# VH-VL binders against Monomethylamine corrinoid protein 2 (mtmC2), part 43

Target 1, 218 residues: Monomethylamine corrinoid protein 2 (mtmC2), of Methanosarcina mazei (p58978)
Amino acid sequence: MTNTEIFNKLTNAIVTQDIAGCAKLTQEALDAGISPLDIITKGLSPGMKIIGDKFEAAEIFLPQIMMSGKAMSSAMEILTPELEKTKVEGEEGTGLAITFVAEGDIHDIGHRLVTTMLGANGFDILDLGVDVLNETVIEEAAKRKGQKIILVGSALMTTSMLGQKDLMDRLREENLRDSVKCMFGGAPVSDKWIDEIGADATAENAAEAAKVALNVMK
Key: E = the ipSAE of ESMFold2; O = the ipSAE of OpenDDE; V2 = 0.75 times the mean of E and O plus 0.25 times the DockQ between their complexes.

## First folded at step 20 (VH-VL; framework fv_erenumab)

Design X15 (from D3 with heavy chain V33R; at its last look DockQ between E and O 0.74; V2 from the best seeds 0.00; counts 0 for: pae O 5.6 > 2)
Fold by ESMFold2, look of step 20:
Parts: sequence; C-alpha cells; structure tokens
Structure X15 (fold): chain C 218 residues (1-218), chain A 119 residues (1-119), chain B 110 residues (1-110)
Amino acid sequence: as target 1 above (218 residues)
Amino acid sequence: QVQLVESGGGVVQPGRSLRLSCAASGFTFRSYRMHWVRQAPGKGLEWVAVISFSGDYKYSVDSVKGRFTISRDNSKNTLFLQMNSLRAEDTAVYYCARYYDYSAAFDVWGQGTTVTVSS
Amino acid sequence: QSVLTQPPSVSAAPGQKVTISCSGSSSNIGKNYVYWYQQLPGTAPKLLIYDNNKRPSGIPDRFSGSKSGTSTTLGITGLQTGDEADYYCQAWDSSLSAWVFGGGTKLTVL
C-alpha cells in the first residue's frame, strides 16, 4: 500500500467515523515508516477539514463531529508517544502554552490537536479546555507573570472573535500584554484580524501553529 | 463531589408539556457535552439528545425530534429538556448524563426523574 | 427491539466468573468502540468499561471487556452479591447516527 493510499484511508476513516479503522491505519502508517507529522497533516487533518465543511453544509450534525473527534483522538493516542520521541531539547526551555477555546462546540478537536502539537514541540501545557472565559485566561496569566508564556486561543464564530479583542484589551489594561505572546486561530481568524487586535500570530493548522509558536517565543 | 440532580418529572396527559432540569455541581459544567437518556418501565436504556458545550448545537433521536428540545444555562450549571406533545411512549425515567469526549463515555449520571404520560 | 443483542439474564455463584455477551453489526460494534454500564437495582447506570477494555478509576480489575468483530463480552471474576445488577453494552451506530444500547442482561448471584 502506497503512502498516498494510506493517507486517503486515514482521511476516509475520520470522515466516516471509523474509529477502530482509524487507529489500525495509524499504526500501519507508523509501521510503514511514515512520520507522525505526515500522518497528521496529510491523513488525519484533511479528514477533520472535510467533516467541518460537511457540517457547514448541513450534511452532518453534532453526533458525527463528536465521533470523528473520537477517531482523531484514538489516532493521537498512538501518535503522541512517537511525537514525544522527537522532542527538541531547547535552550532555557520553550515556555508555557496556555491553550483554550472560547467557544469549542465543533472546534474542540482542533484545540486538542494544537495542544498536543505544542506539547510535542517542547512547550509546557496548561490546557484550560473549552468555553473558557477571558477572565480565566487573565487570571492564569497573571498568576504566572514572569514566566515565558504564550496564550493560544481559537474561535469558531465571529462573536468569539470579539472576545479575542476583549482579551487583548484586558491584557493591556492589566499590564500583562508585554508579559505574554498571543496567538489566535480558528476558521474566522485572519492576519488582518490579528493586526487589528494587536495579537502576535495566527496559523492555518495545528502543525503550523506549533512552528509559529516556537518562532514567536524565540 | 461530582453530581447531577434531575427534577421536573410528573404525571401529565398526552399532548401536554413538561420541562426537566438537571443541576450540575462539583465540576466545570460548561466544559462538558451533556445528554439525556431515558428508560421506560421494565425496559432498557435509550439515548434521547445531546447538546454542545455552549448550547449552540443540539441533536436528538428521531422519535422525539421536533417535540423535545435540549438546552443549557452555563451560568447556572443547569441542563434542560423541554418536552412538548408528550405521548404514552415517552413514559420513562429521564437521566441527564455527562459525556467525556476523550473516552466518548457517559461517565456521570443523575438519579433520574420520572415522567408518566397517561390519561 | 435493541440494536445490540444481549442475553436477558445470566447467573453464577459468589466467587465464580461470569461473562455477558453483546452482539451488534458492522455499523456499530464493528466500526466503533464498546462501552459497558452497570445499573444496580433502583439506581442510575454507572460506567464500567470504555473503549472496549479500559476501566475508569475506581472500577476493580475483576471487571474486564473484550471485542472481536461485531461482538463484545464483559467478564466479571470473583463474583460478589453486590454485583447483582443489569448490565448494558453501548456503542455509536454510524448508520443510525445514534448511540445505541443493548437490551440489558440481569446478573443474578446465587
């Protein structure tokens, strides 16, 4: 079986909620010498993209997204140990990533993937989870002022994007803005929006998010 | 202590409405998807509905679709089930259940509230 | 009728082993992981097994799960009187787009 065939089967397993098949195909891909990053970016993540598009088109609903998420999680249980083997020893450490989703109704899977990729790239992780209030993010950042911190947030909808602006405004008001780096992602987030709110970065996917986070931290 | 407590059950005539509540405590309620599951007298379990973290997305089993509406108020740590156009086959104990997405399991259940639909 | 098929009852003596079977199809157990719940008389269900064979914290290792093809089994060793309960298997069904339960198995400890 070719690498392209394996990637297509992984994508299809996500799209069809084939949880057991997704786990098996992930192991087969590892046994074939395919890197964990390629498995994620070329097989698994494209499946999650397709599921998101189908949801927006009203072709699928909440239960299917939840179970595609379980398929993804099952694959990540296999991949996370392999990603840990590739951890890069950093000078002075890479820092603490505080990850959160303001409204994680259908983007919680991407949040979980971003969090995993950040950990695999040497970040310490404080995962605040889903539906996180700006006040919680502020509190956790303030408690750790002086540490090397990146805030990694995502949004699904434009209403939660207004929450990103509010968070940036509050960080300035609390004199925390210079104490943290801020990265925001999610389907509605653009470079123009990042510039408008005065945040540090955005990324298109979880693998890129980890690379961008490393760059903004040093 | 992690706890779910249902209320609002009762005896109602066919075609009437009831609103069930589920009070959550001991955990970060807004970080969990929530479900309703029911159990007819002497029968097994039947999944009824699921709601997303913020409450913006919902889905229910076909037999109650259009009649039952799941909702939540994260500021009050409360899950709801609005049941309209009740039928005799809706007679059951109704449980709220917390869903842990990583295990995909109903890991915490309430004690249930009884709904009886009878003339 | 339940989408997942379980025997209506099983029994065994204290200290012995019992197994409870659950049969499904390629659209549920064949594709997806299986979960087991214990319901003691007059109480709510409690999660016993997730992801085919994993136990949540607080569930003793005398409870076990396994899956083969479109079937799964719950094993209980060292049977105790307190294990008298109804046991339900559960899975996601991709064709129905629903979580489905078995009809339940009543365990009697004699």
Scores: ipSAE 0.671, ipTM 0.881, lowest interface PAE 1.4, mean pLDDT 88
Fold by OpenDDE, look of step 20:
Structure X15 (fold): chain C 218 residues (1-218), chain A 119 residues (1-119), chain B 110 residues (1-110)
Amino acid sequence: as target 1 above (218 residues)
Amino acid sequence: QVQLVESGGGVVQPGRSLRLSCAASGFTFRSYRMHWVRQAPGKGLEWVAVISFSGDYKYSVDSVKGRFTISRDNSKNTLFLQMNSLRAEDTAVYYCARYYDYSAAFDVWGQGTTVTVSS
Amino acid sequence: QSVLTQPPSVSAAPGQKVTISCSGSSSNIGKNYVYWYQQLPGTAPKLLIYDNNKRPSGIPDRFSGSKSGTSTTLGITGLQTGDEADYYCQAWDSSLSAWVFGGGTKLTVL
C-alpha cells in the first residue's frame, strides 16, 4: 500500500471505530517506515476531526466517540514508544505545559495526543486531565506565577469551546494573563476565535500544537 | 480503597418509579465515565447507560430510553439512575461500574442493588 | 439471544486447562477489542481480561485471552476450585452502538 492509502485507512479506522484495525494499520505504517508524526497528523488526526464534526452535527453519539478514542489510544500505545525515541530534551527554559480538556467536554483524545507531543518536544507536563474547571486551571497557573508556563486547552464542541473565553477573561481578572501563554485547540477552534478571546495561538493537530507551543514560548 | 456502593433497590409494581444511587469512594469520581449494567435473575449482563464526566452527555440502551435517566453529582461522588415506568423485564440486579478510558473496560463494579418489578 | 455467543457451561477437574469460547460478528469482536469478566457466585463481575489478551493488575497469568476473526477465547490453566464462576465476554458493537455481553459461561470445577 502507498502511504496515502495507509493514511486513508487509518482515517477510516478512526471514523468507523475499527479499534483492532487501527492498531494493525498503525503497526503496518511503522513497518513501512512512516514516521509516527505522519501517522498521527495525516492518518489518525483527520479521523478524529471527522468524529468531532459528526458529533457536532449529532450524527454520532458518545459511545462512538469513546470507541474512536479507544482506536486512537490503541494506535498511540504503539506510537508512544517510537515518539519517545525521538524525544528531545528541551532547552533549559522550554517551560511547563499545563494541559487540560475543557469543562463539560468528552474529547480527551486530542488532549492526550497534544500532551504526548508536548512532552516529546521538551516541555514539562502538568496534565490536569479531562472536564477541568477553569478555576482549577487558574489555580495551577497562580501557583506557578513567575514560571514559564503555557496553558494548553482542548475542546471538541462549540459549547465547551466557549469556556475558553471565560478562562481568558478570568485570567485577565486574576492578573495572570501576562504570566502565561495560552493555546487552545479542537475542531471548532479557529484563528478568529483565538483573536476574539485574546489567546496566543491555536493548532490544527497535536504535531502542530507542539511546534506552535515551542514558537510561542520563545 | 476504590469502592462503589449501590443503593435504592426494592420491590415495586409495574408503572412505578425507583431511583438508584451509587456512592463512589477512593478515587477522583469526576475523572471517570460511569455506567449502569444490570443482570436479570439467572441471566447474563446487560449494559444500560453511560454518563460523561460532568454529566452533560448521556447514552442508554434503547430498551430504557425515555424511561431511565442516568445522572451524577460530582460534589457528592454519587451516580444515579432514575427509573420510571418500570416493567417486569426491568427486574434485575443493577450494578454501577467505573469506565477506565485507557482500557475501555469496566474496571470497578459495585456490589449491586436488586430491583424487582412485580404485580 | 445475546449478541455474543458463549457455551452455557464448561467443566474440568482441578489442575486442568479449560477454554471458554465467545463468538460474535464483524460489527463487534471482528473490529473491536474484547473483554472478559469473572463473576463469582453471589458477587459482582470482575474485570479479568481487557484488550483481547491483557490482564489487569492482580489477575494471575493462569488466565489468558486470545482473539481470532470474530471469535475470542478465554483460557484458564491450573484450574482451581476458586475459579468456579460465571464468565462473560464483552465488546463494543459498532452497528448497535452499544456495549454487548455474551450470555455467560458457568465454569464448574469437578
Scores: ipSAE 0.018, ipTM 0.564, lowest interface PAE 5.6, mean pLDDT 89
ESMFold2 (binder alone), look of step 20: mean pLDDT 93; pTM 0.942

Design X16 (from D3 with heavy chain F53Y; at its last look DockQ between E and O 0.76; V2 from the best seeds 0.75)
Fold by ESMFold2, look of step 20:
Structure X16 (fold): chain C 218 residues (1-218), chain A 119 residues (1-119), chain B 110 residues (1-110)
Amino acid sequence: as target 1 above (218 residues)
Amino acid sequence: QVQLVESGGGVVQPGRSLRLSCAASGFTFRSYVMHWVRQAPGKGLEWVAVISYSGDYKYSVDSVKGRFTISRDNSKNTLFLQMNSLRAEDTAVYYCARYYDYSAAFDVWGQGTTVTVSS
Amino acid sequence: QSVLTQPPSVSAAPGQKVTISCSGSSSNIGKNYVYWYQQLPGTAPKLLIYDNNKRPSGIPDRFSGSKSGTSTTLGITGLQTGDEADYYCQAWDSSLSAWVFGGGTKLTVL
């Protein structure tokens, strides 16, 4: 199979919730010499975008997005050890990444990818999980005032993205904004949005998120 | 100490309604997808319904669709099952179950509450 | 049609090995991962095996799982009287849009 054929099959496995097939195709792509990053960005992530769009359009329901998420998770189990091989040497003082899925979001697929990539690139991780209240993020940041911290929030749904502005407002109200760096990602998040809310960065995809976070922290 | 405790079961006539509760403790409830699973007397396990972290999205097995509604109150760490138009075949022990996204497994179960639908 | 089929019972002596089979279809076991649960008498189910062959913390390695095609097996070695329970296989079924369980297998330790 050509690389394009493999990527199309990976995307289709995500879209059709073919969990065993997705894991098998991921291993076949690695065996064919395709980089883990390309497998994610060209095969798997496009599938999750399609599923997110279908869910927002009410074409599929909660179980299908959950099972597409499991297919993605099974692929990431195979890819994570390979991503460790891209680790940057001499990563002292990279910092703590506090990762979370925005309040109101229904799945953590982008969050899992971003958290994995950050850990693989030398960040210490505090994973707050899913449906995280802004108040919880504020509390964790306040506990660690003076530490080198980046807040990393992700959103699949546009409604959960809108809480990102509220978080930035609360950080300013609590005099914590200058104590942390803030990065937000997800399909609806743009550079224009980041500038509008006064955050530090976004990444085009989860595969680039670690590079962006490292740059923001230097 | 992770724990789930169901309540609200009882004996009801066909066509009536009942609401089950599941109290969660020892973990961050709002971070987990939750399910209801039932077990008819002397029978196996049957999945009933699932609800997202926020409670905004939910889905039920076809046999109860339109009759049962799963819901949650994250401020009270409580899961609910509203059961309308009850039928004899709904007679079962009802378990709430925590779902862990990474394993896709029902990794924590309550002790169950018994619902009996009988004339 | 996609139902998971298990034998209703199996038995073996203490210290022996037993296997419990579970058969499904292409819409469940064939394309999805398989899970196993133990239900001791009068108690709630407990997770034994996830993702076909993985064990949660606290489950000893004498419990094992495997999957081939549309079938899966649970293996238990070094049987103890405390292993006497009902065992359920489980998978998601894409055709039914449902999490489906097997009918259960009662293990008796003679």
Scores: ipSAE 0.675, ipTM 0.895, lowest interface PAE 1.3, mean pLDDT 87
Fold by OpenDDE, look of step 20:
Structure X16 (fold): chain C 218 residues (1-218), chain A 119 residues (1-119), chain B 110 residues (1-110)
Amino acid sequence: as target 1 above (218 residues)
Amino acid sequence: QVQLVESGGGVVQPGRSLRLSCAASGFTFRSYVMHWVRQAPGKGLEWVAVISYSGDYKYSVDSVKGRFTISRDNSKNTLFLQMNSLRAEDTAVYYCARYYDYSAAFDVWGQGTTVTVSS
Amino acid sequence: QSVLTQPPSVSAAPGQKVTISCSGSSSNIGKNYVYWYQQLPGTAPKLLIYDNNKRPSGIPDRFSGSKSGTSTTLGITGLQTGDEADYYCQAWDSSLSAWVFGGGTKLTVL
């Protein structure tokens, strides 16, 4: 199979909640010499995006999105050891990364990957989980005012992404914006969006997210 | 210790309503997807409903759609099942189950509460 | 009428090995992970196996799971009296969009 064919099959496996197929294809992709990051970004993540879009459009429901997540998770179990081989040790004083998935969003695989990569690059991690209220994020930021902190939010759906604007507004209202760095990611998130809401950065994938976070925190 | 405790079961006539509760303790309730699973007398397990972390998203098995509603109050660490238009076939022990998203398993179960629908 | 098919009962003497089969289709076991639950008499189900063959903490290695195609098997070695229970297989069914269980298998320790 060509790389493109493998990616399409991976995408389809996610979309159809084929967990076994997803794992198998992931291994096949690795065996074919495809990088873990390409498997994720060109195969798995596109599938999750489709799932997110379908969910948002009410074409699928909670169980399907959960199980697509599990399918992706099964792939990640295979990929994580490979990803860890390329991890770079972070420097002391990198800071605290508070990671979360936006309210109304239950896609946590990208979040987990980003969290993992951040940790691997020397960040202390506070993982708030998925479907996180902006108020919770604000509360955690407030508790740690004065510390070197980066908020790292993920959103896969356009609707959940919109909450990022609210979060930024709330940070400003609470006089916390200047005490934290803010990075957001997810399929719908663009540089234009980051500029619009006044955040500091975005990243296309977990690996880039870690690099960007390091730069932002310098 | 991690614990789920169901309550609210009882004997009701067909067409009546009942509200089940499940009190969670020993873990961060809001961080888990929750389910209801039921077991008719002498029968196997049947999945009934699922609810997301915040309660924003719900889904139920077809046989209870339009009649049963799953909900949760994270501030009270409580899961609910509102059962309307009860039928004889709804007679069962109803279990509250915690869903661990990493394993995708029902990793914690309550002791169950018995619902009997009879004329 | 269960989506997943289990034998209604199995039995063996203490110390022996038993296997419980669970058969499904391409839309459930064929595509998805299998889980096993133990239900002791008069108690709630307990997670025994997840992701086909993984044991939660506290579950002894006497319990094992395996999956092949559209079927799965629970193995119990060194059977003990305390293992007498109902055992249920479980999987996600992509066609039904539901979590489905087997009919359950009653294990009797002779």
Scores: ipSAE 0.813, ipTM 0.959, lowest interface PAE 0.5, mean pLDDT 93
ESMFold2 (binder alone), look of step 20: mean pLDDT 94; pTM 0.946

## First folded at step 21 (VH-VL; framework fv_erenumab)

Design F1 (from D3 with heavy chain Y100H; at its last look DockQ between E and O 0.74; V2 from the best seeds 0.74)
Fold by ESMFold2, look of step 21:
Order: C-alpha cells, then sequence, then structure tokens
Structure F1 (fold): chain C 218 residues (1-218), chain A 119 residues (1-119), chain B 110 residues (1-110)
C-alpha cells in the first residue's frame, strides 16, 4: 500500500469514527517507515478538519465528533512515544509552553496535537487541559513570572475564541503581558484576530505551530 | 474526593414530569462531558443522554428524544435531566456519569436516584 | 435483548477462574474499543476494564479483558465472594450512534 493510500485511509477512519481501524492504520504507517509528523499532518489532521467542518455545518452531532476524537486519541497514544524519541535534549532553554483549550470548547484534539508537537520540538510542557478558565492561565503564568513562557491556547469552536481577547486584556491588567508570549490556534483563529487581540502568533496548521512558537521565543 | 450525587427521583403518574439533579464535587466539573444512564428494575444499563463541556451541545437516545432534556449549570457544578411526558417504561434508577474523552470511559458514577412511573 | 449479548449468569467456586463472554457486531465491538463495568449488589457500576484490556488504578490484575473480532471476554481469576456482582460489557455502536451495553452477567461465587 502506497503512502497516499495510507493517508487517505487514516483520514477516512477519523471521519467515520473507525477507532480500531485508525489505531491499526497508524501502527501500519509507522511500520512502513512513515514519520509520525507525516502521519499526523497528512492523514489524521485532515480528518479532524473535515469532521470539525461537518459539525459546524450540523451534518454530524455531538456523539460523532466525540468518537472521531477518540480515534485521534488512540492514534496519538501510538505516536506520542515516537515523537518523544525525537526530542532534543536541552542545550538551550527553549522555554515552557503552557497549553490549554479555551473555555466552552467541545473537544481537545487540536490542543493535544499542538502540545505533542511543542514537546517534540524542545519545549517543556504544562498542559492545563480543557475548558480552562482564564483565571487559571493567569495564575500559572504569575507563579512563573521571570521564566521564558509561551501561552498556547486552542479553540475548535468560533464561540470559544471570545475568551482569547479576555485573556489578553487580563494579562495586561495583571502586568503580565510582557512576561509571556501568546499564541492562539484552531480552525476559527485568523491572523486578523491575532492582531485584533494583540497576541503574538498563530500557525496555519499543527505541523507549523512548534516552528512558529520557537521563532516567537527567540 | 470525586463524587456525583443524584436527587429528584420519586413516584409519578404517566404523563407527568420530574427534574433530576446531579451534584458534582472533588473535580473540575466544567472540564468533563457528562451523561445520564438508566437501569430499569431487573434489567441492564441503557445510555440516555450526553452533554458537552459548556452545555451548548447535547444529544439523547431516540426513545426519550423530545421528552427528556439534559442540561448543566457549571457555576453550581450541577447536571440536570428534565423528564417530561413520563411513561411506564421510563421507570428506572437514573445515574449521572462522568465521561473522560481520552479513554472514552464512564469513569465516575453516582449512586443513582429512582424514578417510578405507575398509574 | 440488547445488541451486545452476554450469558445471563455464571457460577464458580472461590479460588477458581471464570470467563464472561460478550458478543456484538462489526458496528460496535468489531470497530470500537470495549469496556467492562462491575456492579456490586445495591451499588452503582464501577469501571473495571477500558480500551479492551487496560485496568484503571486500583483494579487487581486478576481481572483481565481480551477482544477478538466481534467478541470480547472478561476473565476473573482467584474468585472471591466479594466478586459476586453483575458484569456489563459496553461499546459505542456506529450504526446506532449510541453507547450500548450488554444485558449483564450475574456472577455467583459458591
Amino acid sequence: as target 1 above (218 residues)
Amino acid sequence: QVQLVESGGGVVQPGRSLRLSCAASGFTFRSYVMHWVRQAPGKGLEWVAVISFSGDYKYSVDSVKGRFTISRDNSKNTLFLQMNSLRAEDTAVYYCARYHDYSAAFDVWGQGTTVTVSS
Amino acid sequence: QSVLTQPPSVSAAPGQKVTISCSGSSSNIGKNYVYWYQQLPGTAPKLLIYDNNKRPSGIPDRFSGSKSGTSTTLGITGLQTGDEADYYCQAWDSSLSAWVFGGGTKLTVL
């Protein structure tokens, strides 16, 4: 089976909630010598984009997007150890990435993917999880004032983006804005939005997110 | 201590309504998808409804669709099930259950509240 | 009964081993991971096995799970009287778009 056939099957497994098939195809792709990054960016992530679009369009509902998320999580369980083998031991302090899913979002798949990519590219990780209140992010940043920190927030749903502006406003109010870098991603997030809220960056996809974060931290 | 406590059950005539509550403690309630699952007397478990983190999205099993509404108040750490147009076949113990997205497991259950629908 | 089929009861003596079977279809067990729950008399269900064969912390290794094709099996060794309970298999079903449970198996330890 060609790499393109494997990627198409991975995408379809996500879109159709084929959880066992997705895990099996992921292992087969690794066994065929396909890099974990290519499996994610060419196979799995395109599937998550499709199901996100279908959910926004009301073509699928809560159970289906939850099960597509489980398929992705099962693949990531296989891929995360492989990504960790490519970690660079710290010759330089890259920084701490505090990662979180915005309050009100329904799924953490983009978050898990970005968190994995950041770790694989040398960041220390503090993963706050899902439905994270801005107060929690502020508290964790304040505890670590003086450290090299990037805040990385993810949103799948358009309604979850509003909290990103509030977080930026609160960082300024707490005199923490200059203490951290701020990166926001997810399907609804645009460069225009980043400029409007005064954040530091976004990335076009999860594969580029870690590179963008590294550049922001330089 | 992670805990879920259901309340609001009782004996009700067919066609009437009940509202169940589930009080959560010991964990960050708003971070979890929540479900209702029921168990008819002497029978097995049946999934009833699911609600997203924020409460904006919900879905119910066909047999209760249009009659039952799941909801949540994250400021009070409380899950609800509004049950309208109750039928004899709705007689069951109703459990609230915490769902973990990564494992896809019902990892925490309440002790249940009993609903009896009889005429 | 339910789309997942379990024997209604099994019995074995203390110290022995028992297996509880659960049969489904390609739209549930065949395509998805399986889960097992223990329900002691008068109590709520408790997660016993997740993702086919994994145990949560606190579940002893005398409980095990396996899956083959559209069937799954819960294994219990070293039976104790405290193991008397109902046991349920569970999976998501893609054709029904629902979380489905087996009918339950009552384990009696004689």
Scores: ipSAE 0.667, ipTM 0.895, lowest interface PAE 1.3, mean pLDDT 86
Fold by OpenDDE, look of step 21:
Structure F1 (fold): chain C 218 residues (1-218), chain A 119 residues (1-119), chain B 110 residues (1-110)
Amino acid sequence: as target 1 above (218 residues)
Amino acid sequence: QVQLVESGGGVVQPGRSLRLSCAASGFTFRSYVMHWVRQAPGKGLEWVAVISFSGDYKYSVDSVKGRFTISRDNSKNTLFLQMNSLRAEDTAVYYCARYHDYSAAFDVWGQGTTVTVSS
Amino acid sequence: QSVLTQPPSVSAAPGQKVTISCSGSSSNIGKNYVYWYQQLPGTAPKLLIYDNNKRPSGIPDRFSGSKSGTSTTLGITGLQTGDEADYYCQAWDSSLSAWVFGGGTKLTVL
């Protein structure tokens, strides 16, 4: 099986909520010498994007997206140990990444991937989970004022993405904006959006997110 | 102590409506997807409906679509099932169940509330 | 009638081992994790096994799950009188877009 074929099958496994297949293919990909990063970025993530798009289009519903998430999780259980083997020790002062999914958003796969990649690149992680209130994020940032912090928010839907603007506004209102770095990701998130809301950065995928975060924190 | 307590069951005639409630305690209610599962007398379990954390997304089994509506009030830690146009085949014990993100299982169940639809 | 098929009943003496089978299809057990629930008489179901073979906290290691192809098996060793209950398998069905249960198996401890 070619790498491309494996990636396509992984994508399809996610899209069709084939958890067993996803896990099996993930292992096969590893056995074939494909890097965990490529498995994620070229196989699994494209599947999740499709799921997100379908969900927004009302072609699939809550259960399907949940189970696609479970499929992704099953793959990540296999990949995480491999990713940890290549973990880069962060330099003193890499900082704390506070990761979360926007309020009203149930898409946690991208969030989990980003969280994993940030951890693998030396960040301390505070994972706030999904459907996180902006106020919760602000509270956590406030508790840690003076620390080197990057807020990493994910939103898969345009509607949930709008909450990012509110978060940025609230950070400014609470005089926390200058105390934290802010990075947002998700399918609808663009550079233009980041500029509009006054955030620091965005990333196209989890791998890039880690790199961008490192740069932002320098 | 994590607990779910259903209420609102009763005996109703076909075509009538009933609203079930499930009171949650001992955990952060808004952090969990919630479900309804029912069990007809002497029969097995049947999944009925699911609702997301905020309540923005819902989905129900085909047999109850258009008739049943799942909802929640996170400020009151309460899950609801509005049942309209009830049928005899809807007769069952109705359980609310918590869906755990990690296990992806129904990890907490209420004691159930009995709904009887009969003429 | 149930999407997943279980034997209606099994029985064994205390201390013995019992197995409960659950058969599905490629759209449910074949693709997705299997879960098992125990329902004691007159009570609500309780999660027994998740992700094919994992035990929640508080579930003794006497209970085990295994999956092969489109079938799964619950094993109970050292059978106790308190194990007398109905047992249900459960999985996600990708075709039906629903969580589906087996018909249930009544375990009698002789």
Scores: ipSAE 0.808, ipTM 0.955, lowest interface PAE 0.5, mean pLDDT 93
ESMFold2 (binder alone), look of step 21: mean pLDDT 93; pTM 0.940

